# Ledger of designs, part 2: VH-VL binders against Glutathione S-transferase TCHQD (TCHQD)

Target 1, 266 residues: Glutathione S-transferase TCHQD (TCHQD), of Arabidopsis thaliana (Mouse-ear cress) (o80662)
Amino acid sequence: MQLYHHPYSIDSQRVRLALEEKGIDYTSYHVNPITGKHMDPSFFRMNPNAKLPVFRNGSHIILDTIEIIEYLERIAEVSSGIEDATFNREVVEWMRKIREWESKLFTLAHIPDNRRLYVSKFLRMVVIARMAESPDLASAYHRKLREAYDTEDKLKDPGALRRSKDHLLRLLDEVETKLEGTTYLAGNEFSMADVMLIPVLARLSLLDLEEEYISSRKNLAEYWALVRRRPSYKKVIGRYFNGWRKYATLVKTWMFVRVRSLLRKY

## First folded at step 1 (VH-VL)

Design a4 (framework fv_daratumumab)
Fold by ESMFold2-Fast, scan of step 1:
Structure a4 (fold): chain C 266 residues (1-266), chain A 123 residues (1-123), chain B 107 residues (1-107)
Amino acid sequence: as target 1 above (266 residues)
Amino acid sequence: EVQLLESGGGLVQPGGSLRLSCAVSGFTFSDYYMSWVRQAPGKGLEWVSAISGSGSYTYYADSVKGRFTISRDNSKNTLYLQMNSLRAEDTAVYFCARDSYSSGWYEDAFDIWGQGTLVTVSS
Amino acid sequence: EIVLTQSPATLSLSPGERATLSCRASQSVGSYLAWYQQKPGQAPRLLIYDASNRATGIPARFSGSGSGTDFTLTISSLEPEDFAVYYCQQYDSYPLTFGQGTKVEIK
């Protein structure tokens, strides 16, 4: 089994947490979306949406995060001799509800404009360069260019950010209410619903928004402290974003983009 | 004032059972993982067992798996270690320890320790 | 199980001298390593966590360094109260494990 992923990707973190919780081994391929590696022709042919993660088992390719997690549940249950590989209804409902909040716009809105625009320009140049290198993929790369400009337009719309923020607040209020009666999101046992939520909380922590969104909710704050202690969290997220480590990760990426842009290497 | 107070230690014969307690005060008990760490006379530290804040997750050293059971009662601010099928090599001072949590950090280091309670397994 | 090996077993030094204690892990523990001080008849005291962060109330003369498999605890200038046994502990994975200890004694 192969996983194409990156530590910056919330959906990549979700799949990696599921893999770690289930003890499933896989071959890891890092694809850094900020440096444009997800636009490389070999990856792009495998996933024309250029989204992370991509899961592969032989000829079988799965692109949807929830579908990957469901597949991993079935593998784990077959390996342990369990006949029925189904999630309970509440777990699935939480997974879908959490997935409905799209993190990209929210994340980009909290990055300083000068750095965000610099990276955005760099990524558009990467797409243009790849379009020239692979004429057979030109129409798909044109779609990616259009999407990049559309994202910039949405970032200029204060209503879009307000709607994203309101959606997150409502989601976290529902989580807070559920955690009044349970240890984990779908009951007293850890589930794939928690796997979906943990990277959202980690993203808020990364953006220095923990006090506003997490600490202000008593049960969510206790839950966050609890889930950060899991070995899966340490390996998937803590390794890259715990304390000083987040600065090392971000500095390496910024230096790469700056050097490549300065040298006009796309 | 943060304090951990162990009790329940004593002399027991091989094959016997003993229950240790750790009374906690000065912090929100349910927010912390707790561990038992032992030290045989004149020897080093050995981690024995850990339990999550909610009590839902427990971990054990291979030397005690199947014989020891860690548990907690958050309403009573008390941590327990039920020790069954005791052996001479279980003779040690047993420490109750709090896993570190420093606002924003996640660490399994032990920032607060109890005084320890001696368990002697001998005939 | 991750095995931690501390060296040397015993350090004989005088007050004012620098003490350097080593801890080696059988496999990578990242930076998930802590150091403890234990005096006779007392419970251990946390000195360093996450390889290099001093615990609350720990004097600046104590410093930790290293990552992966090689870690060092340094006491820049030994004071009389620093003569004790020191243990490293990994928390990268369960089971949690301690080193066998290094005794720092008066020469």
Scores: ipSAE 0.000, ipTM 0.399, lowest interface PAE 18.0, mean pLDDT 83

Design a6 (framework fv_daratumumab)
Fold by ESMFold2-Fast, scan of step 1:
Structure a6 (fold): chain C 266 residues (1-266), chain A 122 residues (1-122), chain B 107 residues (1-107)
Amino acid sequence: as target 1 above (266 residues)
Amino acid sequence: EVQLLESGGGLVQPGGSLRLSCAVSGFTFSNYAMSWVRQAPGKGLEWVSAISDSGGSTYYADSVKGRFTISRDNSKNTLYLQMNSLRAEDTAVYFCAKDFEYSYGYDYMDVWGQGTLVTVSS
Amino acid sequence: EIVLTQSPATLSLSPGERATLSCRASQSVSDYLAWYQQKPGQAPRLLIYDASNRATGIPARFSGSGSGTDFTLTISSLEPEDFAVYYCQQRSNWPYTFGQGTKVEIK
């Protein structure tokens, strides 16, 4: 089993939390999307959408986060001798509800424009360089270049960010209500629903938005404190985003982009 | 320039199956969630199903859960709706529609196809 | 699921008159409500999104207002082309739900 992922990717964190919670061993490959490594031809041929994570088991490649988690649940069930077992319906409903909030626009909107535009320009140059290196993938790279411009257009739409923020607020209000009666999102036992939510809360923490979105909700704040104590959290997220570590990781990535841009090396 | 074109509608007997297709052009299909919305003759709009931009998340109205399957092929810029165990009450014009924002999130539909008629009768 | 109730079912008016259409939700949808226009034999057209924002190309005579459970679509002065069926839709919760529609017809 192989996983192509990155610590910054919410969906990568979801799959990695599921693997850790289920005790499933895998080979890890880091692919940094800020430095454009997800656009390298070898990765791009595996996933032309250039999204993380990518899960492989032999010849079987799975690209969707929920499909990967469902596959892992099936493997765990077979290993335990329970062939007909499946996710609790409430767990699946929460997973899909949480997945519906797309983090990219929200995240980009909370990055200073000068830094965001610098990285955006760097990534467009990487795509152009890869198109020249691999003519057989030119059409797919052209699509990715168009998507980059479409994303900039969405960031200029005053309604788009408001809709994303409002969607997140509604999601967190629903979570707060559920947590009034339960320890975890789908009941009193940890589930894959929690696996989907934890990276969202970690992203808010990374963006220094804990006070606005988490601490203002009593049950969600208590839940956040609880889930951060899990060994899976510490290994998958805590290693990269606790205190000074989040700044070290971001500085390293920024330095790489800056040096490559100064050298005009894409 | 932006166009959604449905096909695959027709007459089918109760209990039968039918597959609808929606060919899209003029936008990057893989960036947008898509929906199927139906309208029975002389009645209002009913949302039927939605699919995320990757195809990994699917959603269904209670009236069609277990009978209909939404899917997409991003390499062919085509959306599908597989309809099984059809009932007389499934008779409607079926529209494919593009979500306003590209995302997995809840959204409105800004671009619609012209619709394809499905008639379920004995 | 969230049920949207539109009133009146039919609104009979003359060109130049003001039209006021209501949509009520069974539970709060915040401002996650859109309005669509549908003419006979045509696909729906998005008019208003997030309760009060006009979609691209929509004339200024169309305006939306409201939040929570009570929403209004107003057409300040009806043009001949505005006689159609209007639907509200919420995006607060999956599944997406539509109101039953309000038909605006010539008196």
Scores: ipSAE 0.000, ipTM 0.396, lowest interface PAE 16.3, mean pLDDT 82

Design a8 (framework fv_daratumumab)
Fold by ESMFold2-Fast, scan of step 1:
Structure a8 (fold): chain C 266 residues (1-266), chain A 121 residues (1-121), chain B 107 residues (1-107)
Amino acid sequence: as target 1 above (266 residues)
Amino acid sequence: EVQLLESGGGLVQPGGSLRLSCAVSGFTFDDYAMSWVRQAPGKGLEWVSAISWSGGSTYYADSVKGRFTISRDNSKNTLYLQMNSLRAEDTAVYFCAKDLYGDYEGWFDPWGQGTLVTVSS
Amino acid sequence: EIVLTQSPATLSLSPGERATLSCRASQSVSSYLAWYQQKPGQAPRLLIYDASNRATGIPARFSGSGSGTDFTLTISSLEPEDFAVYYCQQYNNWPPTFGQGTKVEIK
């Protein structure tokens, strides 16, 4: 089994948490989207949407985060000798609801404008270079270039960011209400619903928004403290978001982008 | 508005093979999971198989596992069911049906008209 | 597998009468139950989803209720077009399963 992922990708974190919770071994391939590696032709041919993660088992390639998690759940169930597949509707509904909130605009809005614009320009240059190098993929790369400009336009729209924030607040209020009666999102046992939510909370922590969004909600704050104690969290997220490592990784990535841009190497 | 049109049904001998198709129009096919549900003459409904939006996940009823293969061609807006090693008990009207979202998740709406498969000597 | 048992098997009524159809699950399916109507030679038609929500275009005379293991479909006043076979379906547990059907026929 192979996973193409990155430690800062929310969906990558979701799949990796599922793999760790279920004890499934896999071969790890890092694809850094900030440096444009997700636009390399070999990866792009495998996933024309250029999104992370990508899961492969032999000739079987799965691109959708929830589909990957369901596949892993089935593998774990079969390995345990379960005759019939099982699922829980409440878990599935939470997973879908949590996925509906898209973190991209929210995350980008909390990055300083000068750094964000510089990285954005660098990524557009990477796409243009790859388009020239692989004419067979030019149409798909042109679509990605168009999407990049659309994202910049949305970042200039105060209404779009306001709607994203409102969506997140409504989601977290629903979570807070559920956690009044249960230890985890879908009951008193850990589930894939928690796997979907944990990276959202980690993103808020990474952006230094923990007090505003998490600590202000009593049950969510207790839940966050609880889930951070899980071995899966420590391996998948904690390793990369622990104190100085958070800043070191960002600085290294920034220096890489600056050097490559200065040298016009895309 | 929305149309699901099954084809490929017919008379086939036990042990034979048959491929069903379901042509879809009126909604974005590659956003939704699709299912096959069958109904034996004078009997009730039985879910047979489901496929996620991308084709990355496939599901089968125990009665057809290892014999049937569900697939889809999103570029042609078409769902398929390859039926091998057919048995008399596979005789039924086969309906294709749209699931709620990108994976198998609930009730079915809309349904196609159905195509009759008869397995008989 | 969850087994859904519908009762009665056949319900003989006249137009204008109230029809009450039952669906019982072998174990809890929460509220994840749908009802379908099927007329001879036609595909099933969704009536009710999530136990009590009417599908788009379904007349108000159709209503669903229940949760857990006990569900009811009610047709408040039968119209001639309502004489058909009705199926319940659960989607709480894999695989999705259907009841055996209740035939509503003219007395």
Scores: ipSAE 0.000, ipTM 0.399, lowest interface PAE 17.9, mean pLDDT 83

Design b1 (framework fv_diridavumab)
Fold by ESMFold2-Fast, scan of step 1:
Structure b1 (fold): chain C 266 residues (1-266), chain A 123 residues (1-123), chain B 111 residues (1-111)
Amino acid sequence: as target 1 above (266 residues)
Amino acid sequence: EVQLVESGAEVKKPGSSVKVSCKASGGTFSSYAISWVRQAPGQGPEWMGGIIPIFGTAKYAPKFQGRVTITADDFAGTVYMELSSLRSEDTAMYYCARDEGYYDSSGYYMDVWGKGTTVTVSS
Amino acid sequence: QSVLTQPPSVSAAPGQKVTISCSGSSSNIGNNYVSWYQQLPGTAPKLLIYDNNKRPSGIPDRFSGSKSGTSATLGITGLQTGDEANYYCGTWDSSLSAYVVFGGGTKLTVL
């Protein structure tokens, strides 16, 4: 099994947490979207939406995060000798509810405009270069170029950001209510619902928003402290987000973008 | 073989500000955070804050937030720490130190330390 | 006041072994790697141990570290007079005021 991912991708973290919790081995391929590696033709042919992660097992390619997790759940059940698995409706409902909050606009709104715009311009040049190099993918690259401009327009719309924030607040309030009676989202046992939520909390931590969104909710704060102790969290998120390490990839990425831009290599 | 060279000793009056510098010698600050740690006479070390020079991002300990400012001049390879509204309790040795920082570790540690700058606050 | 608790002093004769404890909580030692620093009189602190039990190049193997739960231990074997110093543990605090925290220090006297 192969996973194309990046430590800062929320969906990548979700799949990696699921893999670690289930004890499933896989071959890791790092794809840094800020440097434009997700636009390389070989990766782009596997996923024209250029989103992470991409899961592969032989000729079977799965692009949707929940579908990947469901596939891993099925593999784990078969490996343990379980022929008929019981469907847990509450777990699935939480997973879908959490997935409905799109983190991209929220995240980009918390990045300084000068750095975001510089990287955005670099990525558009990468798309243009790849479009010229791979005519068979030109239509798909053109769509990605259009999406980049659309994203910039949404960042100028205060209504879009407000709706994203309101959606997150409603989600976290619902989580807080559930955690009044349970240790984890779908009961007293860790589940794939928790796998979906943990990277959202990690993103808030990365953006220095713990006080506003996590500490203000007693049960969520206790939950966050608990899940950070899991070995899976330490491997997938902790080693990349503890203190200054959260900036290591950003620093290296910015230097790469700066050098490539100065040399006009895209 | 990187060394951190700090500016000379300072004697300041209460209510004034002091600015201490830390310069890399034999290397650069690239890929490292630089922390400021102080130690009052007879006391243990106290972390004040840190900065990633090439990114310009600084973090401060709660006790010093509002009084301390840490800045970097990446071109000159120099990091500065400015402490305002000085009191006699600020009399201490002030160290800059490099956080080795690497992608696969969740730990923090300071592998290279400056020799320290003595700041004395006296009237 | 220090977030991490160390004994204020420890003493032993040359050639003996000492251990220095460092006690914290779930938000610091329990969740993070521990480092140890040696400070000789009149000098800056020097890194002895990082990532709980690893030694930087140039640090003798008679210095060792370990961690169990919310406590960490620095071990020094074959004590030498040159080991007489203050020793400090350090770690990251994972609370919302996340920052580097140090122990209060332990003065090692080699009698």
Scores: ipSAE 0.000, ipTM 0.422, lowest interface PAE 16.0, mean pLDDT 81

Design b10 (framework fv_diridavumab)
Fold by ESMFold2-Fast, scan of step 1:
Order: C-alpha cells, then structure tokens, then sequence
Structure b10 (fold): chain C 266 residues (1-266), chain A 125 residues (1-125), chain B 111 residues (1-111)
C-alpha cells in the first residue's frame, strides 16, 4: 500500500491518522503542493485533480478521503477492536459534516498577501512549464491553471471569507454541544469522526488561532488536549508541528520556492 | 473533436437488466471522468453515477445504489453502465458524458462538457 | 422531484434579455460551482456555462451566468429564435452524496 501525502494537507492527515489508529502499514511518499511537486507529470497522470492524498493498493487508486477511510475499514482484520465507521450512522454523519467545511480559502486568507501571491505565481509558472514539457496533459494542466486564478478571485470576494468563518463557527458550536455529554465526537470511544476533526483543530493551532476558536470553548479545549496525547497524533501531526519543527518546515519550503523562482527553474 | 458514442437502443422486460456502453471517438478518456445521466420523457436529467476510467473506481447516486454498476475496460477504452431490476419507470434516454470529477466534494468543479447522443431504453411488457 | 428549483417556463421577444433562476440550498449551490445546459428539441444537453460564469469555446458572450448565496442565474441577451430550448442548472450536492444534481428545467419560448 502507498500513500502520497504532505504534512500540511488536512486530508492527508486524516488518512494517516486512520492508518495509524488501525495499525495498517504503508509506504509513505511526500508530495509538497506548495513547491508544485504534485504537478509533476508522473504524479499528475496518476491523479489528474492534483489533490492530496492519493491512496494506492496494487491496481486500486482511491482519491476521496472518506472513501479511503471506508476502504481501510473494510480491509481491516475481522478481529479489529475499532467500531465499524462505515455502518455507524452518527460517525458517518459527523465525517460528512466536517468535510463540508473547506479549509483552503480560510487557510490562504490567514497567510500574508505578499507570501501567498509569491507562491501562487510560482505555482502557476510550474503548471505552465509542465504543460510545455508534457503536451499530452496540456488540457488537464490548463484546468489547474484556471483553478488557481479562481482561488485568487475568491480571496478578493469580501463575503467569501466571512461565509467560511461563519461555517466553521457553526461547526465548532455543534462539536462543543456534543462534547458536553461525550468524551469523543461520536460517543465515549474514539472513531473516524475524530479522525476527521483533529486535523481541523491542528490547522487552527498552526495558524495561531487556538485562543479564538478552541480555548474559547471549554469542552473543545479539553478534547483538543486529550487527542493531542494520542500516539497517532504525535506521529502524524505532532512530529511536524511541535515547537521549532513547525517553523523549520515552513522555512525550508519558503527557501525552496525562493531559490527556484530566482533561478527561473519551474 | 472528441465524441462519445453510446451503444444501440434497447427494449427490455420488467425485472431484467440492461448494459449500455460508451466509447470515446477522436480521442481518449485519459484524465477525465465519465458520467451516466438519464432523462425520462418530459423530465429533466438525472445523474446516475460516474467513474474515472484510468482509476476504475465508480461512484453512484443514492437513488441507484444497489441497482447500477459502472465499469471501465483496461486502459479506459470503454465505459459501461448496467442497470438491474428494471421497472417501467426506467424508460428513458441514457447519456454518457465527459466530466471534471474531483473526489473532494468541497471542490465543486463537477460539470459535463461533452455529451453522447444518448441511447433509448424502453421497459415494457 | 428535482433537487434544484427552476421556473417551468419563461418567454421573451427576439432581441430582448431574459433571465432564468435556479434555487438550491447550502449543500449544493451555496458551497459549489453551478453549470448551465441548453437542450434543443431532440438533442443531448449542451454545456453553456460552467463554474458559475465561464463559457466554453464556441458559446457566444450573450450567454452569462452568476451566483449569489444559494441561487444562480442564467442571462441571455439579444434573444434569437434558435435559443428556444430547455435550460437546466446543475451542481454538486454533498448532503445527498451525489456528484451532480440538476434543476427541473425551464422551457424558453421566443415569441
């Protein structure tokens, strides 16, 4: 089994948390979307939407995060102690509800405009270069280029960020209410619903928004402290985001983009 | 320049199944998804399901779960849609269409830019 | 029957402007891009607008789209007799676990 992913990708974190919680071994491949590596022709042919993660088991390629998690649930050993997320109604409902909040616009809005625009321009140049190198993929690359401009347009829409923020606030209020009566999102046992939520909270922490969104909600704050102690969290997210490692990864990525842009190597 | 061609019209009895094929002419499916959409007489279009042929993984609309099967040949040469347990209400024009399927529902880029001419399936006794 | 709501019919004179509305919810139009399709009698649907307001190659600029909240609008200016057709909106619906849902259609008559 192979997983093409990146530590910054929320959906990548979801799949990796599921794999760790289920004890399933896999081969890990890092694909950094900020540097345009997901646009390399070999990867792009496997995944024309250029999203992360990509899960592969032999001839099976699965691109949808919830479908990957459901596949892992099915492939798990019969004696697995984890409740069947595929057939548990409350778990499935939480997974779908949490996935409906789009993190992309919210995340980009909290990145300084000069850095975001620089990376955006770099990524567009990478797509143009790959289009020239692989004419057979030109149509699909042209679609990705169009999507990049659409994202910039959404960032200029005064209402778009407000709607995204309001959606997140409503989601977290529902979570806070549920956590008044339970230890985890779908009851007193850890489930795939928690797998979907944990990366959202980690993203808020990464953006230094814990006080506004997490600490202000008593039960959510206690939940966040609890889930951060899980071995799966430490391996999938904590390894990359605790202390100085949080900044080291960002600095390394930024330096790569700067060097490649200065050399006009896309 | 790419065209989609569905197999010929079918007349079926209630309770039977029908399998319709879709082939690309003047190009290949490659990086695109293929959707199956039906339209009953005088009604609007209804999405049944889709597949990205190079990956082979299908997705189905809830109404058709358990009755529809969408498959693709090796190397994405042909896509098939099989509908079982046919009823008179399944009488419709069936289209295959090229789509911009993305697995993340939050992305919102699902639309159909090239359509076949459609195949009529009539269920009667 | 249809997930998205459209007026069943609309009419206007040649050269006039007409608008066709499409209403949905937060799980479809509210969170996703809208496409529009034209279906002439006896033909397959044809893509007119994608991603709310973009036109495919070959579609004249008199066709336009817009989206606000949970509603979308198709605009047609300089109406021609050849525009008589059924028009359908379409989008992704996450709540139904469906990849695309369509409107019930609007019959445009050019009087």
Amino acid sequence: as target 1 above (266 residues)
Amino acid sequence: EVQLVESGAEVKKPGSSVKVSCKASGGTFSSYGISWVRQAPGQGPEWMGGIIPIFGTPKYAPKFQGRVTITADDFAGTVYMELSSLRSEDTAMYYCARDTYYYDSSEGLYYMDVWGKGTTVTVSS
Amino acid sequence: QSVLTQPPSVSAAPGQKVTISCSGSSSNIGNNYVSWYQQLPGTAPKLLIYENNKRPSGIPDRFSGSKSGTSATLGITGLQTGDEANYYCGTWDSSLSAYVVFGGGTKLTVL
Scores: ipSAE 0.000, ipTM 0.374, lowest interface PAE 19.2, mean pLDDT 79

Design b11 (framework fv_diridavumab)
Fold by ESMFold2-Fast, scan of step 1:
Structure b11 (fold): chain C 266 residues (1-266), chain A 121 residues (1-121), chain B 111 residues (1-111)
Amino acid sequence: as target 1 above (266 residues)
Amino acid sequence: EVQLVESGAEVKKPGSSVKVSCKASGGSFSDYAISWVRQAPGQGPEWMGGIIPIFGTAKYAPKFQGRVTITADDFAGTVYMELSSLRSEDTAMYYCARVDSYGYEDYMDVWGKGTTVTVSS
Amino acid sequence: QSVLTQPPSVSAAPGQKVTISCSGSSSNIGSNYVSWYQQLPGTAPKLLIYDNNKRPSGIPDRFSGSKSGTSATLGITGLQTGDEANYYCGTWDSSLSAGYVFGGGTKLTVL
């Protein structure tokens, strides 16, 4: 089993938390989207949406986060002697509800314009270079280039950003209400619903928005403190959100982008 | 090897604002967080807030929330601290200090020499 | 009011040993690493100890730190006149009104 991922990808964190909680071993491959590695032709052929994560088991490739988690649930259930692997209905409902909030626009809106635009320009140049190198993929690369411009246009639309923020607030209010009666999202046992939510809270922490979105909600704040103590959290998320490890990764990535941009190597 | 160079002393009237700068000499703030700490005459140090310059992300102590703004320039070469609605109690030495790790929650290993701000009528 | 409690002053003769205490709560010292800062008259604070017991390069081994529960201590052996300074403990407070907090300071007088 192989997972192509990045430590700062929310969906990558979701799949990695599921793997860690279930004790499933896998081979890890880092694909840094800021340096354009997700646009390399070999990877792009496997995943033309160029999104992370990508899960592979032999010839079986799964690209959707919830489908990956459902697959891992079946593997875990079969290993425990259960032949009919099923998710609890409430767990599935929470997973889909949480997935409906798309983090990309919200995240990008919290990155300074000059730094975001520089990286955006670099990534567009990478796409153009790959398009020239692999004409058989030119149509798919052209779609990615168009998506990049569309994203910049949405960042200029205050209505789109407001709708994303409102969606998040409604989601967190529902979570707060549920946590009044339960320890975890789908009851008193940790589930894949929690796996879907934890990276959202970690993203808010990364963007220094804990006080606005988490600390203002008593039960959510207590939940956040609780889930951060899990060994899975420490391995998948915690180690990348503090200390020199995070800054070393950011500095190396920024230097890579600067050097390749200066040398016009894409 | 990095030194923090702070702007010069300021004398301000009550109700005005002051903006103090902190510049990296011999390095860049792209690898570090920066905290602002003040010290009133004869008192201990008081943390005002911190910033992660490469992200522009800042956090403020509750006492200063609403009056203090911490920003960084392009390329994270200079960090600023602006304090508004000045009172006589804001008379203090203002330090910028480097946090040698990600986030403003950790220790401060390199300190500027301090900027004296005097608020008087 | 300082969140962390230190004795206001401590004194000893050259060559002697002193310890400076710092007391907090579970949300600060109890949950986070403690640092110690030395401030000589007319100068900016200088980092002496970080991560409870580690010394930055250039800090002599006469300075040591420790932490137990919600309290931390700074130890100084072989006191020198140049050690006369104010000493501050510092840590992160993880409560809902989170921020970096300092002790009230301890003035060390060496004869």
Scores: ipSAE 0.000, ipTM 0.403, lowest interface PAE 17.1, mean pLDDT 81

Design b12 (framework fv_diridavumab)
Fold by ESMFold2-Fast, scan of step 1:
Structure b12 (fold): chain C 266 residues (1-266), chain A 125 residues (1-125), chain B 111 residues (1-111)
Amino acid sequence: as target 1 above (266 residues)
Amino acid sequence: EVQLVESGAEVKKPGSSVKVSCKASGGTFSSHAISWVRQAPGQGPEWMGGIIPIFGTAKYAPKFQGRVTITADDFAGTVYMELSSLRSEDTAMYYCAREWGDSSGYDYYYYMDVWGKGTTVTVSS
Amino acid sequence: QSVLTQPPSVSAAPGQKVTISCSGSSSNIGNNYVSWYQQLPGTAPKLLIYDNNKRPSGIPDRFSGSKSGTSATLGITGLQTGDEANYYCGTWDDSLSAYVVFGGGTKLTVL
């Protein structure tokens, strides 16, 4: 089994948390989307939407995060005989509900405009370079270039950001209500519903929004403290984004982009 | 190759403060974090804290929280470690060291790849 | 006292193999990668192994590292008199605050 992923990707974190919780071994391949590696032709041919993660087992390639997790649940159960989830239907409902909130616009809106635009320009140049190098993929790369401009337009629309924030607030209010009666999202046992939510909370923490979105909700705050103590969390997320280390990661990535842009190596 | 140059040996009285400097020679600190590690005679190394000079963000070990202050001077290209309320138990060699991870800021683990020669701090009456 | 436990000493003859253990908990070695440092008398520590089992440029392949659960091991084959030094393991601990922790050290004596 192979996983193409990156520590910054929420969906990558979800799949990696599932793999760690289930004790499934895999070969790791890092693809940094901020540096444009997800636009490399070899990766792009595997996943033409250029999103992370990509899961592979032999000739079987799975691109959808929930489908990957469902596959891992089945494999872990059949091969190791682990216990079934008691609230299967509720688990699936939470997973779908959490996935409906798109993190991209929200995340980009909290990055300073000058840094965001600099990275955006770099990524557009990467796409243009790949179009020249792989004419057979030119139409697909052109679509990605169009999507980049569309994202910039959405960032200029205060209504789009307001709707994203409102969606997140409604989601977290539902989570807060559920956690009044249960330890985890789908009951008193950890499930894949928690795997979907944990990276959302980690993203809020990374953006220094923990006080506004998490600490203001008593049950969610207690839940966040609890899930951060899990070995899976520490390995998948905590290692890369603990305290000052998150700044080191961001600086390295930004310096890479800046050096490549200066040298015109896209 | 980059080297870390530390300030000279210090002899201090109990209750005073000491400030040790660490300067990059043959290069810069860049995006690296700089750690301070002390070693008492006959003992193992003890991490005190560190700083990312570009951001000025410092992190301290719980044992030293409140007594140690780590700062960076962008103009001088120098990192400082100040330890207050000195006791005889603070007599040690004090090292600065560069924390490193692998490329592009992904899938990295922190380790100390370049060390200064150390600054001897003696606390005596 | 140290957070990570190492044997205080180990000894062997030239040409032999030695292993040095480093034991911790799930909040340090169990969840994080391990580095190893060599300290010759009167010198600063030198990075010998990082990311559990990787060697920096200039470190010979007779030095190796491994990790299993909450323990890590440094292996030295073809022991030389110049290897006589103190060896320290290091990792970070995420239980209360992410900070670097070191072992108490192992004195390697070459007979």
Scores: ipSAE 0.000, ipTM 0.427, lowest interface PAE 15.6, mean pLDDT 81

